VH-VL binders against Large ribosomal subunit protein eL31 (rpl31e). Designs and how they scored, part 2

Target 1, 104 residues: Large ribosomal subunit protein eL31 (rpl31e), of Aeropyrum pernix (q9yd25)
Amino acid sequence: MPSEGTWVYVVNLRRVYWGRRTRRAIRAVRMVREFVRRHTKADEVVIDNELNNYIWSRSREKPPARVKIIVSIREEEPEEGGERIRKAVVRLAGRKLRPGRYKG

## First folded at step 6 (VH-VL)

Design c11 (from C2 with heavy chain S57Y D58E; framework fv_ciduvectamig_arm2)
Fold by ESMFold2-Fast, scan of step 6:
Structure c11 (fold): chain C 104 residues (1-104), chain A 124 residues (1-124), chain B 110 residues (1-110)
Amino acid sequence: as target 1 above (104 residues)
Amino acid sequence: QVQLQQSGPRLVRPSQTLSLTCAISGDSVSSNSAAWSWIRQSPSRGLEWLGRTYYRYEWYNDYAVSVKSRITVNPDTSRNQFTLQLNSVTPEDTALYYCARHDYDSEGYYFDYWGQGTLVTVSS
Amino acid sequence: QSALTQPASVSGSPGQSITISCTGTSSDVGGWNYVSWYQQHPDKAPKVLLYEVSNRPSGVSSRFSGSKSGNTASLTISGLQAEDQADYHCSSYTSDSTYVFGGGTKLTVL
């Protein structure tokens, strides 16, 4: 699994096209969330408003076949004990960013 | 080169609506990677982000919680500009107001271009 | 009150190095790599100095550098010059898809 840091991924949303048009945005956002959880092992996934809104608008007009995302990963230790939480925050990535570890 | 030029009234009475315009050159207000924000600055509160408008195949807005009930940020694609409307102003809204851009496709989420600023005084 | 904590003032002599801290939470500075720093001279709009913690825009001197550890980001100015006397503001994008700013730090070059 990826270490803490920032990573660029391309998520394939092609399967959204198989669903009902009225559910496509919901399915696409879910696919992004599941992709991030699977690839980062995050306990919590936060999707940025611009990414969410991009997916919703595109799903009504013409669902995107792929979306490039930038994912920031961190682990939080609860102050009063408890188990460590791994969090991922997900944003739209610039077109010129290459998949993999982001060195910026 | 992107340039942002601000205009609007500099004196507003309490309870009225504050309205400012930011004219854009060198970029399109409907660019799919840009977002257009209003930020204000006062001695007591420093810099405060108020809200943004952006086009991602449809128009969207995000607003700071502190102003959400009385703020509107609107694009105007025909004039390539965007506006701030802040309702029910009080003397606490006296501040220097800036418009600014972020563009996630250029470098990320930070303000790369700023307008010149407009000092708005809320006074009777 | 400002969402991010900066010292109100800092001072240094020409040729010295100074550091300005910016402390937030895991929902802003700690969670995102989108900390930016802005320089503001009197009666002028803020100008970006650093973005994504440590990146410099074209035209910004290499004397300005940035770092982040946990919930605290830092701006370091090396080889301090008279023209560096200005207000410095940190900012971060947040998990709520908003921006927050620090209170600003007035740098005095002695």
Scores: ipSAE 0.615, ipTM 0.878, lowest interface PAE 1.7, mean pLDDT 87

Design c13 (from C2 with light chain E52Y; framework fv_ciduvectamig_arm2)
Fold by ESMFold2-Fast, scan of step 6:
Structure c13 (fold): chain C 104 residues (1-104), chain A 124 residues (1-124), chain B 110 residues (1-110)
Amino acid sequence: as target 1 above (104 residues)
Amino acid sequence: QVQLQQSGPRLVRPSQTLSLTCAISGDSVSSNSAAWSWIRQSPSRGLEWLGRTYYRSDWYNDYAVSVKSRITVNPDTSRNQFTLQLNSVTPEDTALYYCARHDYDSEGYYFDYWGQGTLVTVSS
Amino acid sequence: QSALTQPASVSGSPGQSITISCTGTSSDVGGWNYVSWYQQHPDKAPKVLLYYVSNRPSGVSSRFSGSKSGNTASLTISGLQAEDQADYHCSSYTSDSTYVFGGGTKLTVL
């Protein structure tokens, strides 16, 4: 597992459709956060507003059962002080990006 | 080729609403990958991002905390444009105002196209 | 009064190299690789020069390069030319899903 870098993932959101529409967006965002924590071992996962809002909008209807994300991993000092943390920041990926290491 | 063309009044009185329009060509304001921002520039504060509007199966806005209570950024799909409304202006809102695009499908959070700028003076 | 710290001015002679720094916090420059640099000539809108710390848009000279260490990003211009005389602005996306900018640096080519 690298200490820093950027990766493209496709997250399967099919399970979100098994429940009520009211909670689909909350469950979908949780699934993305859990996926990132599991695959990157990040201490903190930040979901960008555009990704969050995309999921919220799409989860209320019948969206594609997957989302493509870019995850950037950094070890950083918190502004409030304290220990270094492994931080993952997550945003929507462009359509042409393939899963794997993202080079920019 | 994307082009952004700005229009709107250049003089606004204190307490009134500042209103500017950004007309888009070469892209759709409802593009699912683009976001449309307003940014201003003043000698005292430099460049300052104010807010954005974007379409992701529904319309969303994000605003800077400093202006959030006074600002609205609205799309107009019929005219392929978006607007800035800033309420209750003071002389401190005097600035050069720009519209700009970021597009995550063009690989990033950066402003790849900018309008020409509109100098707005707030004075009596 | 800007969120990111840049020197107010920098100068150099043709053919030299100069570097402009941009210092933020762990919630912007330190946390995100979404640091961009903009070149602004008098009476013109800013133009993107670098994005993702070091990526160049099509048409931008390889004389412009970017790097980042911790909370500080840097723009380096090698082989300085007269047309490089301009204001340079750094920007970063933030953990609050907003943008912040530096105060700008005026480059004078002597």
Scores: ipSAE 0.624, ipTM 0.871, lowest interface PAE 1.4, mean pLDDT 86

Design c17 (from C2 with light chain W32F; framework fv_ciduvectamig_arm2)
Fold by ESMFold2-Fast, scan of step 6:
Structure c17 (fold): chain C 104 residues (1-104), chain A 124 residues (1-124), chain B 110 residues (1-110)
Amino acid sequence: as target 1 above (104 residues)
Amino acid sequence: QVQLQQSGPRLVRPSQTLSLTCAISGDSVSSNSAAWSWIRQSPSRGLEWLGRTYYRSDWYNDYAVSVKSRITVNPDTSRNQFTLQLNSVTPEDTALYYCARHDYDSEGYYFDYWGQGTLVTVSS
Amino acid sequence: QSALTQPASVSGSPGQSITISCTGTSSDVGGFNYVSWYQQHPDKAPKVLLYEVSNRPSGVSSRFSGSKSGNTASLTISGLQAEDQADYHCSSYTSDSTYVFGGGTKLTVL
């Protein structure tokens, strides 16, 4: 379980091809969200518009088999008190970034 | 080398539509990693991001909430440029307008190249 | 009004170090490492100084450094020089997939 910080992951989306073509984009976005939850233990996952749109536009042609993402993890306290929550913000990663820890 | 060249100053009357153009050289407006933004600057509000257009197998736009109902950012692939249309302008839209690029493949969401700026005055 | 909070002005003497703060929320500065800093000389477009909190583009002096703690990012200029006199703007990407800017800080080199 990573602490607060930023990590680069590659998500395998190949399983999205095993289902209905009409739902590929929805399944791909779901797979990215679930991947992030599992690997970061995040309570909330926010998908950036450029990442969402990349997956959706590719699903029209042929969904990507893999997508490289940057995940930024923060722990926040609710505005009115309560338990800390882990929030992950997920963005499309550049081609040159290597999987692993990007920022501490 | 990427360069962004903007059209000259504009005087626009309240309620009219503002139209600005940004010409791109050294990159393609349809680059699949670039996004093309409009940002304005006024003494009272400082720098404000207005919106962007980008190509990812289809064209997409994102806009700031403050202008979303009045703004369109459009690419022109034939001229390698993009434009800002801002409807129903008021004197509060008086500002220096910049075009700028971010490119996620350059490993950052930041504006690496800027146009020279266009002064827009909204006055009757 | 600016979304990110910067001091309106800062001053220093040649050779000193100065720091400019940029405070946002957990949805921008605090949420991820997408803080950038821009230098703007009079009658010029802004020029990127730092991106992703602390990265310098080619050609930017190592005298410029950046850091972030919680919801506050900081730009530090060491070995202050006369040509550093300019406006400095911070910016952050947001969880809404937009950009926000600070109000700008005027640096005066005394």
Scores: ipSAE 0.614, ipTM 0.874, lowest interface PAE 1.5, mean pLDDT 86

Design c19 (from C2 with heavy chain E107Y; framework fv_ciduvectamig_arm2)
Fold by ESMFold2-Fast, scan of step 6:
Structure c19 (fold): chain C 104 residues (1-104), chain A 124 residues (1-124), chain B 110 residues (1-110)
Amino acid sequence: as target 1 above (104 residues)
Amino acid sequence: QVQLQQSGPRLVRPSQTLSLTCAISGDSVSSNSAAWSWIRQSPSRGLEWLGRTYYRSDWYNDYAVSVKSRITVNPDTSRNQFTLQLNSVTPEDTALYYCARHDYDSYGYYFDYWGQGTLVTVSS
Amino acid sequence: QSALTQPASVSGSPGQSITISCTGTSSDVGGWNYVSWYQQHPDKAPKVLLYEVSNRPSGVSSRFSGSKSGNTASLTISGLQAEDQADYHCSSYTSDSTYVFGGGTKLTVL
């Protein structure tokens, strides 16, 4: 499990294109959320609009697809002072970024 | 080198539509990593982001909630430019208007290039 | 009211260090780590000084540095010079996929 910081991942969305067209975008976004939760153990996953919109447009395609994402992991304290929440924020990564820890 | 050049009327009457154009050179408005924003500046509100348009296999827009009901940011790929339309203007829309770029390929959600600015006065 | 809180003004003498704060919420400054700072001279468009809290674009002096603690980001200018007299604006990307700005800080070099 990564600590707080920023990481680059590549998510394979190939299998989403074999399903029904009407559910492809929903399935693809779900696959990205599940990928991030699995790899970061985040309690909350926020997907940036540019990433979400890219996935929705790609979900109309039939060829295999992948998306490169950058994930920022933060520990957020609830206002009420409950348990800390591990939050992942996910956005489109630049094509030159390599998978792994990104230092800025 | 990326350059943004603004044009459009500098005087608009209340209730009319404010229209500005941002011409792009050195990059494509349909670049898959860039997003093209309008930002305004007034003494009372400081800098205020209004909205953006961007191409990610399809065209998308995001708008600030304060202007969402009145604003359209629209790309024009044939002229390599994008426009701002702000409907039903009031004197409170008087401001210096900038276009600006962010590009996620440089990691970033920050504005690396800005237009020169256009002062728009809303007055009868 | 601006979304992010900055002091209206700050002043210093040549050679001194000054710091400008920028306070937001967990949905912007505290959440995303995408704080940027812009310098604006009179009658000019803003110019990026720092992005992602502390990163400098090429051509920006190392005298400009940034940090963040919780919901507050800070811009520090060391070795203050007369040409640093300008307005300074902070900005943050938000969890709503929008941008917010501070009210701006006028730096006077005396």
Scores: ipSAE 0.559, ipTM 0.848, lowest interface PAE 1.6, mean pLDDT 85

Design c20 (from C2 with heavy chain E107W; framework fv_ciduvectamig_arm2)
Fold by ESMFold2-Fast, scan of step 6:
Structure c20 (fold): chain C 104 residues (1-104), chain A 124 residues (1-124), chain B 110 residues (1-110)
Amino acid sequence: as target 1 above (104 residues)
Amino acid sequence: QVQLQQSGPRLVRPSQTLSLTCAISGDSVSSNSAAWSWIRQSPSRGLEWLGRTYYRSDWYNDYAVSVKSRITVNPDTSRNQFTLQLNSVTPEDTALYYCARHDYDSWGYYFDYWGQGTLVTVSS
Amino acid sequence: QSALTQPASVSGSPGQSITISCTGTSSDVGGWNYVSWYQQHPDKAPKVLLYEVSNRPSGVSSRFSGSKSGNTASLTISGLQAEDQADYHCSSYTSDSTYVFGGGTKLTVL
């Protein structure tokens, strides 16, 4: 499990094509969310609007087969609670970014 | 090679609608990797991002919470431009307004091209 | 006021190094590596100097460098030159899919 920081991943969404066309965007977003949860052990996963809209817009034909994402991990204290939770924020990555630890 | 050119009125009365246009050359307003934003600058608030429009097989908009109830950012593919409409303006909306692009294929979320700016004064 | 905190002004002499700080929260500067810096000369639009904390666009001098520690990003200008006199603005993308900016720092070259 990574500590706080930023990582670049490529998520394979090909399995989303094995099911109903009408649910492919929902499945693709879920696959991204579960990929991040599994790889980062985050308690909360936040999907950026442009990433979400990129996946949804292509679902009229098909979601993308692969998507490159940037994941930022942080430990945060909830407004209503006293314990820390691990949050991951996920956004669409530029085409030139390579998978792995991201350092700017 | 990308250029953004702004036009629109410089004087607006309180309660009216502020309307500005940003004409694009060297890129398409419907580019699938670009997003087109409005940003304003005032002495009291500095730079403030207002909203963006972008095309991903359909048009989407994101807006800053502070202006969300009053703002529309609208593309025009036939003229390769996008506009800002800000309703019910007050003197606090007096600012220098810029249009700007981000493009995730160009390494992501920063503004790589800016318009020249338009000073809009809201007064009676 | 502004979402990100910058000093209002900084000054230096030619050849000196200066640093400008930009402090936010865990939902912007601290949570992401999408901090950018913009240079603005009088009556001009801002021009990007650095993006993603420390990357330089083509044509930007290596005298400009960036770093981040926790919730604070920093712009350092080495070998200060007269033409560096300008306003400098930091910006960050946020977990709410928005952009925030600092109040700006006026650099005076003495």
Scores: ipSAE 0.439, ipTM 0.820, lowest interface PAE 2.4, mean pLDDT 85

Design c21 (from C2 with heavy chain S106Y; framework fv_ciduvectamig_arm2)
Fold by ESMFold2-Fast, scan of step 6:
Structure c21 (fold): chain C 104 residues (1-104), chain A 124 residues (1-124), chain B 110 residues (1-110)
Amino acid sequence: as target 1 above (104 residues)
Amino acid sequence: QVQLQQSGPRLVRPSQTLSLTCAISGDSVSSNSAAWSWIRQSPSRGLEWLGRTYYRSDWYNDYAVSVKSRITVNPDTSRNQFTLQLNSVTPEDTALYYCARHDYDYEGYYFDYWGQGTLVTVSS
Amino acid sequence: QSALTQPASVSGSPGQSITISCTGTSSDVGGWNYVSWYQQHPDKAPKVLLYEVSNRPSGVSSRFSGSKSGNTASLTISGLQAEDQADYHCSSYTSDSTYVFGGGTKLTVL
């Protein structure tokens, strides 16, 4: 994975339906976080409020089957630490964006 | 074309509630990709984002820490508008108040449309 | 103080280039590519000039360009014109799902 960049992904959340309703939103958010960790190898994954709230409100009974996300990847040097960390920031992607590298 | 038009009192006394309304045309306040914000501008503090309301199958709000205890941003779907209520105002709340939109379907997190602004003076 | 740091003023002559900086932290400018710039003429609402660091809305002159390095974003205006005299504000989305602004920069065209 490149050290920095922006990427559009579509995450399949259908597996959330295999489990009980009462935990679907929690499982869906976890699936997004683990998808991003797996695909970007990020040390830290931050999920934006609008993405989190989109998943939560739709997940009470009928979670989204897919969600399109935009992921920005940065390598940062902690202010109080010495080692660089790889950070991924995850937001809702617009309907017109295609999966792959995002140029702006 | 999206237009935002503001209305509300221009003079408020200290300790009272500041109330402003932003009327929307060309878009819906309940648009599933839009978020509707209040931003103020003062000489001493510059531009300050105060909060937003948005619809994602349910209504949500986010607020700036500096005003969180005093602020409410509320949508009104029947009138296609949203309001700002800021409680317990002080002279430091004197500012030019703007409403503004961001919409993630129109290329991300920035304010693409702004209201004209309303100067609110907090004075006895 | 404002969350993002901008110079209070900048000046230039017609035809020159000027650059305005906007410095934040890893939780805003440095951590995200959601930096926007707004132009504001007297008695008018701010108008978006650049978004996502370097993208121009339809109708914005190619004389305006943006870049970012680390925690600092920059707005460059080339071929400076009299009508560019205005206040310029930077903004960034944050890790707390909020917006922050810089203090604003007054551009004087001499």
Scores: ipSAE 0.543, ipTM 0.860, lowest interface PAE 1.8, mean pLDDT 86

Design c22 (from C2 with heavy chain G108S; framework fv_ciduvectamig_arm2)
Fold by ESMFold2-Fast, scan of step 6:
Structure c22 (fold): chain C 104 residues (1-104), chain A 124 residues (1-124), chain B 110 residues (1-110)
Amino acid sequence: as target 1 above (104 residues)
Amino acid sequence: QVQLQQSGPRLVRPSQTLSLTCAISGDSVSSNSAAWSWIRQSPSRGLEWLGRTYYRSDWYNDYAVSVKSRITVNPDTSRNQFTLQLNSVTPEDTALYYCARHDYDSESYYFDYWGQGTLVTVSS
Amino acid sequence: QSALTQPASVSGSPGQSITISCTGTSSDVGGWNYVSWYQQHPDKAPKVLLYEVSNRPSGVSSRFSGSKSGNTASLTISGLQAEDQADYHCSSYTSDSTYVFGGGTKLTVL
């Protein structure tokens, strides 16, 4: 439950193989979104287009059992007087990044 | 090291298609950690991002809303380059055009390598 | 108009500090700490000066610093030098997975 920062996670997508092939991309994207909500307690999860498209392309072929993501967490106060919200932006991580806190 | 080299016509007539090419060395246009963008700078305004192409088992593009109806950014893997096509140009498209790279391994959302720039004039 | 708002010009004397603002919305500058600043000298391509609001690439002087509050990012240059005279551009990644830029600020070192 990071309060703010950038983290690299590996998400296990193996369970998408247990269902219909035509639904694999939809399920994989949901699994990533749910993983991020659960692990970061984010109120809002934004999936970057490049990550989304990576999953969709792979799901049409033979999706990988795992995907490496980079998650940036930020706490923001919406407008004036609103409660602070936690926002997560999720992007495809490059091969060279190691899981854990991204040190920049 | 990565280098981006631009080429293409510098004078385009109104209503025609503006076409530029960006040749890549030191990286592959189909690198799965990179994205390849076109950015322009008009004489009277700042920089404007136009669009990008990138390879993730398939080719994808993202485009700025302002040009979406007129723009195509296409990769060419055999020549390790990518192109900009901007249709139905007007004098307002006169600008200095750059190609640029974003590399996702660094998690920075910034452009680390730029082409030299091409001044394109749209006039009769 | 540009998507992000910057002052058109700013000026200072050698040794002074100046600040350039960059204002957007919660869908870009306010959203994710993915603000970059670029320095551009005449007839040159822009060069990254700061990224992720306040991070410096190797070789960038500590005189350049960045911050963000709400929807406004700021670039501060301390100890102004003649070679700092250039155009400065802010940029942000957006919730639509695109990039936006400010109009640019011309810094004159008097």
Scores: ipSAE 0.280, ipTM 0.785, lowest interface PAE 3.8, mean pLDDT 85

Design c23 (from C2 with heavy chain H102G; framework fv_ciduvectamig_arm2)
Fold by ESMFold2-Fast, scan of step 6:
Structure c23 (fold): chain C 104 residues (1-104), chain A 124 residues (1-124), chain B 110 residues (1-110)
Amino acid sequence: as target 1 above (104 residues)
Amino acid sequence: QVQLQQSGPRLVRPSQTLSLTCAISGDSVSSNSAAWSWIRQSPSRGLEWLGRTYYRSDWYNDYAVSVKSRITVNPDTSRNQFTLQLNSVTPEDTALYYCARGDYDSEGYYFDYWGQGTLVTVSS
Amino acid sequence: QSALTQPASVSGSPGQSITISCTGTSSDVGGWNYVSWYQQHPDKAPKVLLYEVSNRPSGVSSRFSGSKSGNTASLTISGLQAEDQADYHCSSYTSDSTYVFGGGTKLTVL
């Protein structure tokens, strides 16, 4: 499945509330990373600083129940040669963006 | 329509602090789909992004590594403006300074509105 | 020095097509679909020409098109006109949540 596209997702973070308060921000970031890896089949997932900061600012006391993200997918050639790797870069989406493929 | 208007001193002495203000009309500095940047242009370095401020449930700043130790970009919600402070300036900071809006809603992460530019000369 | 590599100058004749390249790394151009191009006429602020590699803002001619392959983004101007003579700058978002610019390309319409 070749891919170089941009997608908007809404990630449900409600499960983070089932765990310890102290680790909720860490868990939320991991849930976003796992969601992207699972849904895009990316080999590498990079979380944007703005998204990371948003999660951490809200997760200390009252984590966001959902977060809307933009995911840009690209295939790269490894330096060692071999198969292409799929890289996903994940960013906080603006509120007006709708889930699904973004044409540009 | 969005307009950005810059103001501030055009002459600064070495070792002093450069301070510029960008007044915003047609949008809010605390808009959750915008980020507010300072960008400068010089013949030797071309365009350089310096930093941004943005509101996402809290205020955040991101800064270019080259200026991170000397720069502050601050919002002022009461006046709907944001400012650049650049400490310990040298002649290398002589440049045309722009403020600009980044728009996140269209997945552009690009600068759709720019201020008029302010030429700042750092000279003894 | 600028983080993204552009040719210092390009030239063409009216009616021809030219392409300007913008080369970065996997942490900027290669990793993100957030490459933008800006046109700058003398004594004017830059004006956005393309964003997200290939999107045109309202009012930008369809003669301007963009593409990206690997770590290189390209701006193509077809049907060159005298008013296209300007400086062209590329920019990309980065994995460090910053922006970088290319060195700029001066387009001369001969």
Scores: ipSAE 0.019, ipTM 0.678, lowest interface PAE 7.4, mean pLDDT 82

Design c24 (from C2 with heavy chain Y104W; framework fv_ciduvectamig_arm2)
Fold by ESMFold2-Fast, scan of step 6:
Structure c24 (fold): chain C 104 residues (1-104), chain A 124 residues (1-124), chain B 110 residues (1-110)
Amino acid sequence: as target 1 above (104 residues)
Amino acid sequence: QVQLQQSGPRLVRPSQTLSLTCAISGDSVSSNSAAWSWIRQSPSRGLEWLGRTYYRSDWYNDYAVSVKSRITVNPDTSRNQFTLQLNSVTPEDTALYYCARHDWDSEGYYFDYWGQGTLVTVSS
Amino acid sequence: QSALTQPASVSGSPGQSITISCTGTSSDVGGWNYVSWYQQHPDKAPKVLLYEVSNRPSGVSSRFSGSKSGNTASLTISGLQAEDQADYHCSSYTSDSTYVFGGGTKLTVL
């Protein structure tokens, strides 16, 4: 994996339906966070408010079966001392955007 | 095409509430991909984003920390418009006020359509 | 003070290239590919020139290009024309799900 870049992914949220209604939104957000950690090896994952609210409002009635996200990966060196930190920031991707590497 | 048309008073006295309206045509204020913002411009502070409202099966707002205690951005689906209310204004709130849209489905977190701007003066 | 740092003014002659910088932090310009640039002529609303650092909306000249290195984004205008005389504003989305702007740069073409 490159150290920095922008990528479009589709996350399958279908497994949220197998659990209790009262925790579906929490589980869906965790599934997105885990997907990003697994695929990008990020140490920190920041989820945008509009993405979070999209999942929560949809999950109130029926969670979306999948969500398309855009992930920007950055390597940060902390203040002098300490090791490099890999950070991912995640937002909703446009419906026309194809999965894979995104020009940024 | 999308158009944003602003209306509201040009003069507000200190301690009053500044209230502006942005009427939308060519899109719905409850569009699931759009978010509707207020941005102001002053010589001393430049452009400053104040807050947004957006519909994602429910209504949500996000506000800038600097105005969060005084600001409300509200949609009106029946008139296809949204409003800014800024309480307890001071002369520092004198600025040109714009409404603007971003649409995540149009590739982005940037403002693609802007209102014409309304100059609001806060003075006695 | 503006959240992002831009030079107050820049100038150039027709046909030349100029570059405007926009410096922020790792929570805005450095952390995201969500930098946008706006052109503003007198008495008009800002108009988007570039979004996500380097992408051009339909109708924007290829003379306008963008780049980013670390916490600094740059707008370059090549083949400078008289109509380019305007104010230029940078903006970035932030890790707090807000927007910040630079102070603006006045471009003079002569």
Scores: ipSAE 0.594, ipTM 0.874, lowest interface PAE 1.7, mean pLDDT 86

